# Miniprotein binders against Serine/threonine-protein phosphatase CPPED1 (CPPED1), part 1

Scores and structures below are computed, not measured.

Target 1, 314 residues: Serine/threonine-protein phosphatase CPPED1 (CPPED1), of Homo sapiens (Human) (q9brf8)
Amino acid sequence: MSAAEAGGVFHRARGRTLAAFPAEKESEWKGPFYFILGADPQFGLIKAWSTGDCDNGGDEWEQEIRLTEQAVQAINKLNPKPKFFVLCGDLIHAMPGKPWRTEQTEDLKRVLRAVDRAIPLVLVSGNHDIGNTPTAETVEEFCRTWGDDYFSFWVGGVLFLVLNSQFYENPSKCPSLKQAQDQWLDEQLSIARQRHCQHAIVFQHIPLFLESIDEDDDYYFNLSKSTRKKLADKFIHAGVKVVFSGHYHRNAGGTYQNLDMVVSSAIGCQLGRDPHGLRVVVVTAEKIVHRYYSLDELSEKGIEDDLMDLIKKK
Below, numbering starts at 1 at the first letter of every chain, in headers, positions and changes, except where a header shows other numbers.
F, E and O are the ipSAE of ESMFold2-Fast, ESMFold2 and OpenDDE, as the mean of both directions, binder to target and target to binder. V2 is 0.75 times the mean of E and O plus 0.25 times the DockQ between their complexes.
[cut] marks letters that were taken out.
The coordinates of atoms that the task and the answers printed are left out; those that the model quotes come from them. Centres of patches stay.

## First folded at step 2 (miniprotein)

Design B5a (from B5 with E54Y Q68A)
Fold by ESMFold2-Fast, scan of step 2:
Structure B5a (fold): chain B 314 residues (1-314), chain A 94 residues (1-94)
Amino acid sequence: as target 1 above (314 residues)
Amino acid sequence: STAEEVLERIVELAKEVVELSEKYGNKEIAEKATKIIREAVEALKKGDEKRLEYALFILRWALKLIAAELGNPEVIKLADEAIKLVEEAIESLK
């Protein structure tokens, strides 16, 4: 059985929606609230990175298990409970068809089962989950395992969009699937405009940019300049306030016009100086405020009072 | 400065590793790592402070990958020299 058919073991997106959030009470502003964002637990990468083995998928991932368990324990202790826990892609390191993929997937499922049932999981696909060049087969595998690769949901008057950014990076083997997401996205952005949502927020694995909209193409960590400008302009026109991404394994980002690009560092393997961590995102009627916490900091001290005070505001 | 001398030596060794990797049969992994090394070297040359740390991390990864995959003693020796300097540079940024 797939994660989508596992009978309540996972929060699964189906039919381009997330059933964990019933529409009846979610279309109107009912904030403030907060959620937790993690990225790149990427079971297998620490070993693969240290040994230079990026093709086998890494044969050890005990450190990533411990880090992700620490993240789950920290989240479960938060009071009030966050509205959801979103993982911004690269759930495991082993790409489709590579050794250790099944074992990494089953271990991550086991760790994620420990998340408090009151805290829905929102799962975003990354390049290691679907492949750098996705195919209909790799997309179908992801959807069977984790749920839909792109979908929308509402929380307290805020529209959340989850996108498969691999279709923006390289759609060459699945142009029809890319076209389907493009059409769906245009429809969702139209809904954002028509329903006058309090905020619209996007989750996608690959950042639009790392520092600025006009930066050079990185050919891996950012979307191409032509693609990111087209997407950013669509988001801005629809009133999207922020895009959250992973992929870079480092905290980064910037602002383009009224759109914030927020790149969150990894739960798992780090590529920069940032600690293993989670991002706390507070949504108020007026603004979205966020802060990156190391796993140790969040475990020991919880969320700082200045952010918690925003959540308690009427 | 010492830091500038270290970066210049890293660039020199990385270029030599790339040249030798192209000379000795390129496996798929080695070809990918070679491209990454070239991109990291260009980032280091341009002195992009925002990309400097990332360039060092990705360069370390690619050099380790080439050392492991090609199995050529000449390539391994030069890659190991470059990796040592990259690791020292990364540690100094803390």
Scores: ipSAE 0.000, ipTM 0.241, lowest interface PAE 12.4, mean pLDDT 84

Design F1a (from F1 with I38W)
Fold by ESMFold2-Fast, scan of step 2:
Structure F1a (fold): chain B 314 residues (1-314), chain A 80 residues (1-80)
Amino acid sequence: as target 1 above (314 residues)
Amino acid sequence: SMKIEVRITADSPEELIKALAEIVKLARELGGKVEFRWEGDVLRVTVKNVDEETIKRLAEEIERIAKEYGLEVTVEIKRE
């Protein structure tokens, strides 16, 4: 790692916080604002998927480089600049210990260095980043490379929570780390209630559900029914309005009570019929409004006026 | 030696990816080598290097996994 990378060029989360947004400056409502959400650049998946060997590291990812470069360029051109750019996990395809992981990681770092320094980068871990069954070692590797796997930050009176959803999927090799996240999450949700945050928003890689809270277990793309219900109930009780996820490589989601589950399609490999894209998320005092844009749409036309009008002080 | 040949017809690529991930994991846990090849709209999966004692059970599990993901599948045990 270079000194520039060690200096936090990606605004790496440390100590379960994000220094780019100091709490003392961000705890009061200062909206409206917007941010950009991407998911699953997943360098290597297009080739791995096309060959049908998705547990190999994927030996080619030039297309994902070009797509992610296009995403960065589109984001950098936005005016006003988004408050941050969040990547909702599966940064690279090669799982811990697999071929091409180091090369995919270095290429993604290079692409992400092009993000305007005024736009903090928020990184969420996915299963390919830490393993389907994470270990203390794979979590530590992620944290050294990208920053903390779970943390919170405030922007203009809104609490953002980044969760390591792999602890919900399979914590069998790191039960103490899962317990630590559970305790930390309960504390953060208590803070959300006590501080009367304008909104609380969750980012995690694996969706709670794809369409409905009561849907059957998918065993991969959604969290188990018992787990998703427990988490959804905790989020609803604390006033969380929306959970944003990736993992599914398709746009999906639904609503359970007052909680929106929003599944965003991929910057990289598509598994459905959505274009490669980014989600624009506008946060107002009353509501959270979002819309998925293809990379071409966002690059050529920017954000539509109806969304931008929500950001303008009337 | 024996091999397992699986032919999967997928109308949903997402279900195919999930099934493949589980099939590959299971086969490799049993010391198997897995190869994939697209033949038009049909994915051919070949599993080799599995002991004769386990190959029949593995073939049955592969068929179960694919069917659980709603995939049309043909599983055959063949002499290599």
Scores: ipSAE 0.000, ipTM 0.172, lowest interface PAE 17.6, mean pLDDT 85

Design F1d (from F1 with E35T R37V)
Fold by ESMFold2-Fast, scan of step 2:
Structure F1d (fold): chain B 314 residues (1-314), chain A 80 residues (1-80)
Amino acid sequence: as target 1 above (314 residues)
Amino acid sequence: SMKIEVRITADSPEELIKALAEIVKLARELGGKVTFVIEGDVLRVTVKNVDEETIKRLAEEIERIAKEYGLEVTVEIKRE
């Protein structure tokens, strides 16, 4: 257990960076490449949702274990290997202090240890990981368990930003932490502009929006209209091309002034009609192309030739 | 202890889900324990573990939320 974690299978972010991708080696364009994105394995949610108890930590999660194991096996079989595997929040269902949180966490760690060590893990916090209203204590718990809640890293000339979106949703119990992320983000976006990165890509748990920037507040699944507009404008100004999120447990998204908002459906519990799945994201010099795959489709057929050809062409 | 029992009806499950998301968020922020079940066009929600003063305000807010979505709603505050 401890040796695999300490050996870097989780690739825990520390000091607002990810050691698996040393900046000195990754600042120049070396694409094209691809990565795999999953969201909301959320061990415990299938049982909790089926019983109608949203506040239940979920006392059974064997289906989520099997689904996440299938995801890991599918990823490990890909050739060439993806550059990394990102999980866009809600790693487990049980919120801080709730029953079965420890057991769900240990089971997820066990499953994730099976990921090929050549494929770094990038972990994003969700509301179930740190609370709908995070505190210094819940953030610190997450950082001890999984790594930093926000950080940046470079891959082949592309800047990746991982944000703690709970600070955008409700920072009322940790305003100083929210302020620290805001200052850090402004610095990272300035760096993106100064270094003329090939692309800048954002991962955060809560979507800016589900369909349109001007859509009504959902009060749970999207960020408030004022907040999402401020963030979107900031991203656009810095040249961010796409924001990837989970949280909604359905595929969704849209475009605002050439900024793409991509909401990826869940590895675990589905709240809509999408299959359990993973998103394949191909990064070329000119564009970012992505496609959602069911776990069965990816396991049996791998990635379609039209996407793989993009990796070979440039 | 006191609890809130809510029954909401709508023409489609999609409308129920929107109201549910807002109700769940509000109840969780107030420390409440929420259980719910969707049966076709009917949503039943129970909220527990909220103090007596807060539960009355929460019940009023839940009713307001459902009505703002144009949904038929019944909200009851009960013991246990």
Scores: ipSAE 0.000, ipTM 0.195, lowest interface PAE 15.8, mean pLDDT 85

Design F2a (from F2 with I77W)
Fold by ESMFold2-Fast, scan of step 2:
Structure F2a (fold): chain B 314 residues (1-314), chain A 80 residues (1-80)
Amino acid sequence: as target 1 above (314 residues)
Amino acid sequence: SMKVTIEIRADSPETLEKVIEEVKKIAEELGLKVEITREGDTVRVTIEGVDPETLIKALAEIVKLARELGAKVEFRWEKE
């Protein structure tokens, strides 16, 4: 591969789709299968957290590099290979315009280039990637660097939706972009209903809720009660089974009606008692089963037999 | 360590007293060190901690409280 090709190795989402999964080949159920989900590698946060200065980009992130390299190595060793590796936002710690952003971004790109080319990367934007209050400029820079901030793709009859949840948190500086996502989402959910997809699954950085739909507004870690209820109702009506998020740096979540909210802990900095880790997500015709693995567990032992048995061909 | 300084303005002494009471309660619940100073129609709150998540939660709770009471809030993160 040439230096020019190295920049495109992630198969960035474009035109609101992911070319790694051509729709004409992925429209029918072809499971079971599995994928790997990580969140918040967030290069720079461990140092920023330890010094109590999280407004700055953190000037050291070697530990996050090692942890993310361990994650990539563990994923590359899995057999059969996962269908994709999704990162649920906060790729780096330095917000737009902050110190160390460029260096953190280039280091993460280098680490992610080591992912097996047969395993597509699915990249979700977080608040540190585009700002707590995104602008057209910060969104455009994310899209040039990593690919589209929202898009859909199909794998084996399952619809996956990637959403920019920062538009739900504060769209005040880019209301037209928020409206465009809303219209696009309604169209995608309509398609899910029309095509009778096996499952529909949502990835977004900010959780709808941490424990229950009726919980109080946190003003940072969960979406506002009015927003989360509107989104949850739309998802349930369209047959969405689960929403996966990061942001909280702890494992959390709950169920509202038939919709699961799954908050996955971080590859990088932990804010609770969970180990640095990855979530293994198994998709069968009947259900979606997932389990969080520490990086050490996944590196040393791989995926446990009870989960792998779910993907056995009969 | 990090600290957040918050200035809360209200149009009545009764509202300011409610703000002070609730800020003290939030600080106690979250185990944070706070300094509260009142000057006229304004309360200045300085919250210190080494846990940025807890500081963010405290800020969110105080902003919510101020909105419920109809008070105006200005804040800034600062490092000594």
Scores: ipSAE 0.000, ipTM 0.190, lowest interface PAE 16.5, mean pLDDT 84

Design F2c (from F2 with F75W I77V)
Fold by ESMFold2-Fast, scan of step 2:
Structure F2c (fold): chain B 314 residues (1-314), chain A 80 residues (1-80)
Amino acid sequence: as target 1 above (314 residues)
Amino acid sequence: SMKVTIEIRADSPETLEKVIEEVKKIAEELGLKVEITREGDTVRVTIEGVDPETLIKALAEIVKLARELGAKVEWRVEKE
């Protein structure tokens, strides 16, 4: 739909790739570099959570607009500019078919248009973007609005995989789409192994776990124990070093064997004690180093010298 | 003794999380021990005690809270 695509000025994933990073130019190590990760701007949740009625789309989100604008302004001021800005799902609060969804979507598009055009956007789907139980229709809506729900791209010899984690949570209404992602993922992980990528990094909305691979199922914030173990083992076998997620609205995570699970707190509504913030992720030939910054810290002081010094070393 | 079992259902996991938080606060205020189990779209709350008045008060507050949050609620009261 041309009307839905009209005036789009940020990069969108299409054909399971991101055109901002052509594979033929990005397959060899060209680091070090860094990127910025945000999660859960989730326009509408602050009001919905405060009233205890999270089934609706939240009828007020001015605070989320201001927080996301502050995030964009902070990112635009960074020097050197980050390679990309990834948003790890729950772009808006209103689920498919709920009130305020269209208005929240248009406001977020407006805010995101202010991102420096030299900084590509990487958009990950969350449960509020496609539904707790996705359908072909809700997935197609997301893809028309924001781009592909799963895709891969290369930056400076590093393979990035974006996954639709809702297929792992509840694929009951779209089993063929879940199967297609599973087949595609196995192919991408095979490519990672064959090409001997410098690092492989996964973005998905729902964390594998919050603290430990053996933790109990909480039925919402973590993937089921059987699912998380199966995915973690696939990632480890392919050489994936880290999975980045949102969803929990708190900073969390742990390590299982050589795989790091990193859960980043929200730009929008906080459910714990963390400030509204962004994660700075530095990629070197040897390691991936990251740190969560409050929006105020990043806006006022930028990135600390110890992280920036890693980028200056070649 | 009396045992109260309350089943709360909602379409939104966020609503169930809010219910769990508020149930814990009600239990703390009334000095009651509660067991909370979550499975899918349903939260089950079990409260046991010897004071029927306090248990009924807890039930009434939890039911009111669940309904105010748009959740469906069913309960069962059993006496020894």
Scores: ipSAE 0.006, ipTM 0.207, lowest interface PAE 14.3, mean pLDDT 86

Design F2d (from F2 with E74T R76V)
Fold by ESMFold2-Fast, scan of step 2:
Structure F2d (fold): chain B 314 residues (1-314), chain A 80 residues (1-80)
Amino acid sequence: as target 1 above (314 residues)
Amino acid sequence: SMKVTIEIRADSPETLEKVIEEVKKIAEELGLKVEITREGDTVRVTIEGVDPETLIKALAEIVKLARELGAKVTFVIEKE
């Protein structure tokens, strides 16, 4: 990518914030509004999964390109425009240092350049983006390519937190970076409490749980029981309403006390029976309402009237 | 039905022994039968079943465990 593209195209998060949404303009309730959430475009996974080689970067990803282009086209046609488009991690399949990583990254950048400039991109890191066990080097690479791995921003009185969930999974090679995120998160949750935000919403790649807070550790798709309970309790005490994640390549989730865990299925490779799709998330003063749409449904019919009517009623 | 073959490589014999023990526990918890063969620094795990979701879950658990122990993992999924 050129310097001009690198500077402006993705509205990269810097200094733990997103310049597209300055806090001084966005701290008061200005809803209702909506945003679009996608997860796991993961260029390369369809081929890698079909051959069963998780360590391979996948040497073909044309289907993921077409699916992601369809997603971008569908989003660009929405009226009114969504406030932002968030991608909840696993942007590409090839792990740091693996074959095809550079090619997959450049293709995804090309596809994402087609997103309407009025719709900021919010990029969340996944395990394939920084490694199952991140290092200072893999985190730095991600930050150079896509922007900060964790940050916060405000939209219309709602606080959004983007977290690097790989620090919760395995921080053994970068304990200082994990501690820095922990401290920063505690400060952001304190701000959420003190500012009386309308809602606080978290984006992270790995789900806290897939169905229930008390479910067994599955050692890959959910965070460990001790970790998920600790995080959920922190979120609940700060008034966080919902956590959105990817990683599972299926729609899933549940509720623990007043916290919703929402796992969104993939734009790219599906591991269950859900279609390739996007989640529409409507934020009203009272509640957060969301619905998963197949790419075909969203492309052909747009958002259903019952959800869009929530935007029009204050 | 589906068949998953997983190859796990580690430099430490102790690591391979721990992998074998934990794989057996994962298989028992998920109600799956597994065949485990060791050749030098490599352990091969073969799992057969009719439920793709259970096989995918077992595969994910084994991959995560092996990586947590510092081992390298490759696998092949075959549909019959």
Scores: ipSAE 0.000, ipTM 0.194, lowest interface PAE 15.9, mean pLDDT 85

Design F5a (from F5 with K21A I38Y)
Fold by ESMFold2-Fast, scan of step 2:
Structure F5a (fold): chain B 314 residues (1-314), chain A 80 residues (1-80)
Amino acid sequence: as target 1 above (314 residues)
Amino acid sequence: STRVIVEVEGLSEEQIAELAAALLRIARKYGIKVEFRYEGNRLIVEFENPTEEQLRELLEKVREIAERLGAEVRVIVEEK
């Protein structure tokens, strides 16, 4: 029995690692490969948004269930299977302690149990999952429910880092937890350099920026200018190629030096013009190529040939 | 078409509910489509295609309520 099996029907991160990908088998380049990224299924938000219910609870989420089920079905049909399916935070809408949180959580667990067991699930915390101002208690609740809030894993010579971006947004109620993540991150970035990883890729819920590193603070959808610059420079120094985020419920992003910031739109509620969808991410030895697909596109047509041809390269 | 986004910070959940109810009443009075969302410590309100007169009344009401409640307000106007 592996730790992942002991942790439930999907592979949960424990001890700051993901047991589904043993480092001994994954530290050398053996790509190309691809994975699927979704963000913000956020069960409850469509009702809260559309009806003027400004409590964080959202008392109906049938549409989010159907959309997330469609996403899972589309992913399960892909051939070859993706290496993993990552959800970039805001799993549910109800904040810690709010009405409907338990019901939203159990419904999402039920939907996610349908993911093919051969496809590990990678879960990133968002502000609705642990609170805008996290506490030791809200972090512990998340870890008990979903797995570690930050961790690393290797796939085919590529280092993946999952960060709790709420510590960057407002660590005022848990400064020691923020410091622990910072120290751990510095150690992981050092390992990336020492082991000469093919690529290093970061997942976090809140984008560093939406368009450019020098953009004004949005005060919600991007990290503060001082924080984003410090973090981006740290990533660039360590050779991180791309940061993937959700939170904005629109596709967005830009490039700062050699670091790409990619903001993926939502499986659930849309706040812009994008369809409900998933991002296909192809990792080659030279580059990382990605494309956003509507749920209908991916369900009906699968992945376009130009991306699949990259996966078939020797 | 025009989309107006109003973001309000510094309100309790009860105050957010009251502000949302007031804005919804005005939107319904004028037949304006409105969508509400609470994200982080911020209320986000989107209005679809208000006229200049309707937008003026909406912004005046937001200002009035924000002043009474001590809230910070940001307004974003996007034209398609």
Scores: ipSAE 0.000, ipTM 0.158, lowest interface PAE 17.3, mean pLDDT 83

Design J3 (from J1 with E81I R83V)
Fold by ESMFold2-Fast, scan of step 2:
Structure J3 (fold): chain B 314 residues (1-314), chain A 87 residues (1-87)
Amino acid sequence: as target 1 above (314 residues)
Amino acid sequence: MKIEVRITADSPETLEKVIEEVKKIAEELGLKVEITREGDTVRVTIEGVDPETIKELAREIVRIAKEYGLKVYVRVDGKVIFVIERE
């Protein structure tokens, strides 16, 4: 563990890559392995939701702190340790410029510093992190605080792509940044095909869809029909097998052709009937298997043997 | 300022009750609304120039949604979203 990492500085994505996973060591198949996915700790939302004023930053978030601490403790106890812990956006509730944003951010940083330093953090931006309509300024603030808003990294022959989905939702105030991500994404998808990666996996905050590619526009929880179809077709052509998202605060998803859309429920505020939880994702040479665990289940019983057996003998 | 509301209900009777309450409150606030029905979902389009009045209507819609346990999404010029889930 380097001195910088030991000092509580997050290992951030920089230069559109994640140094924790050097490409020269990770480009060949070295699986199977697993990782943990969480979404929407969203410090402040439980209080904001309870008052019916979700426009403001929420003035209490002790419950979200306790839930996220439980998540971290559960992850730290897993053996073998997961390859990484990804948070699929909406790290805090307070939008850029709103009250309580700084306090929510500092509390989340404190909680995340407790993650075992052998487990890299992968941070995805959500609409609350950069704004429903991002600007160059809100993107820059996120990158300064948490690391790059989009980047790629390799683990054991698998290509992971982290995308800023707010550029797909509303790029009107930062069209040049959206164009830059589009060009970068096309290049990454080309690399996936050229290198014959074992799998390609996408993380983005906003789901392509909640149940079906042809579903109606929700105007908030899913990307517009024209946008989701263009992205899904690009992903399918490049061999992307699954997209993981948050945003919906419920478990959801479906399949379009050979592409799985997986929407994971929240660590923090629940908007449906799912428990607060984490998704365990096992990557084998042949397939990607995942299962949502409540925080209590994962804390008390760990990962079920049927999933763990997938990584023990292959 | 334009606000768009998507309301989803399990029963046509509940949806109609909500529509009538939304219309009444909009009229009380001096806002005009256009309502389009699509199966179990209704789209309400509201136009106004006063942000405070628009926010007041959004809060009332949230209150109604909670009372009836309905799924509601509220968008204001595409910038602010209020979400109420059933239960």
Scores: ipSAE 0.000, ipTM 0.236, lowest interface PAE 12.7, mean pLDDT 84

## First folded at step 4 (miniprotein; from e1 with E4I E22A)

Design e6
Amino acid sequence: STAIEVLERIIELAKEVVELAAKYGNKEIAEKAAKIIREAVEALKKGDEKRLEEALYLLRMALSIIAQELGNPEVIKLAREAIKLVEEAIESLK
ESMFold2 (binder alone), alone request of step 4: mean pLDDT 75; pTM 0.718

## First folded at step 5 (miniprotein)

Design Bq3 (from Bq2 with R7E K8L)
Fold by ESMFold2-Fast, scan of step 5:
Structure Bq3 (fold): chain B 314 residues (1-314), chain A 91 residues (1-91)
Amino acid sequence: as target 1 above (314 residues)
Amino acid sequence: SREEIIELAQELVREAIEIAKRTGDPELEEAIYLLRMALSIIAQELGSEEVIRLIREAIRILEEALRKGDLEKVKEAIEKLKEAIELAEKE
């Protein structure tokens, strides 16, 4: 990625960090604060889902454009501004090599350019962004387009980790890349333990689980039981408080040994009964509080006073 | 029972997903992704005997698709699941 690109449309994660949040300024507790989480804008899925078009990756996505534009407009109106806007994967529907991928990508870039430049964008890869079975080539394409697939950053004394969960799902075509992430993650979790971070928070596309750590393998919407338990135990040992994910297109989740698994419903295509929406996440010294808002609720009324009062507490 | 039919559908989808992962056929993976999503929606809806009948038809078509390795049959199963979803929504 060139310096011109870095100074341009998006502040892409590079070198496994996010320049928008310099560690030197962000390592000390400066909360409370809040951020906005969205998932699965997934341009193309509504049409693909409604028509069963399995060949083309969805040939219409005007509704997803309008929904994502509404989300951006709602976020831009918030006062005080959120610290960042994170998108938890499946940015577009068309998988690598599929028709409409370039057009969906350019449209999403255009919509995301409208995000207030003072609100950094944090991008998480999903299976549609790099493939259900990622390769070195699909990972490299993602990194050129959107930035690093995994990285860490600090905000006001809180450590955030972005993981490429496709390496946990199926690393068979890129085992070296999976090993590199594993080593990097162990290092970051060690840093979380050694430094007195106020909280550690994880973003990854695929949920560890949808309801319970011991639930059966879904083979698509959750990570395998052996993998989810291994990751959850690592997170708990390092003091991670919550994992945020998308992928399921419904609000879901549960708690395992003081680790919250929070599955956020989609900006785009809904598979359950949730409205198209965004999750508001408030981080205080004591706790992390979050609430899902429909796009209409957030656009019309903003964030409810009970959540905003948390960021104004003495 | 409703639960038994849904469980059978889930078992067939697991088999289809495993085949897609092994063969690396991206078209089949995409079809199965949509089918899995459809089954999750239907499983959450309490529906009529007609909804269960459509799920049963989708299962039969999916069995045929797996036996033949036929993407057109997977698409046909998706159409039956769309019918089941639309019917469940009306009920």
Scores: ipSAE 0.014, ipTM 0.429, lowest interface PAE 7.1, mean pLDDT 84

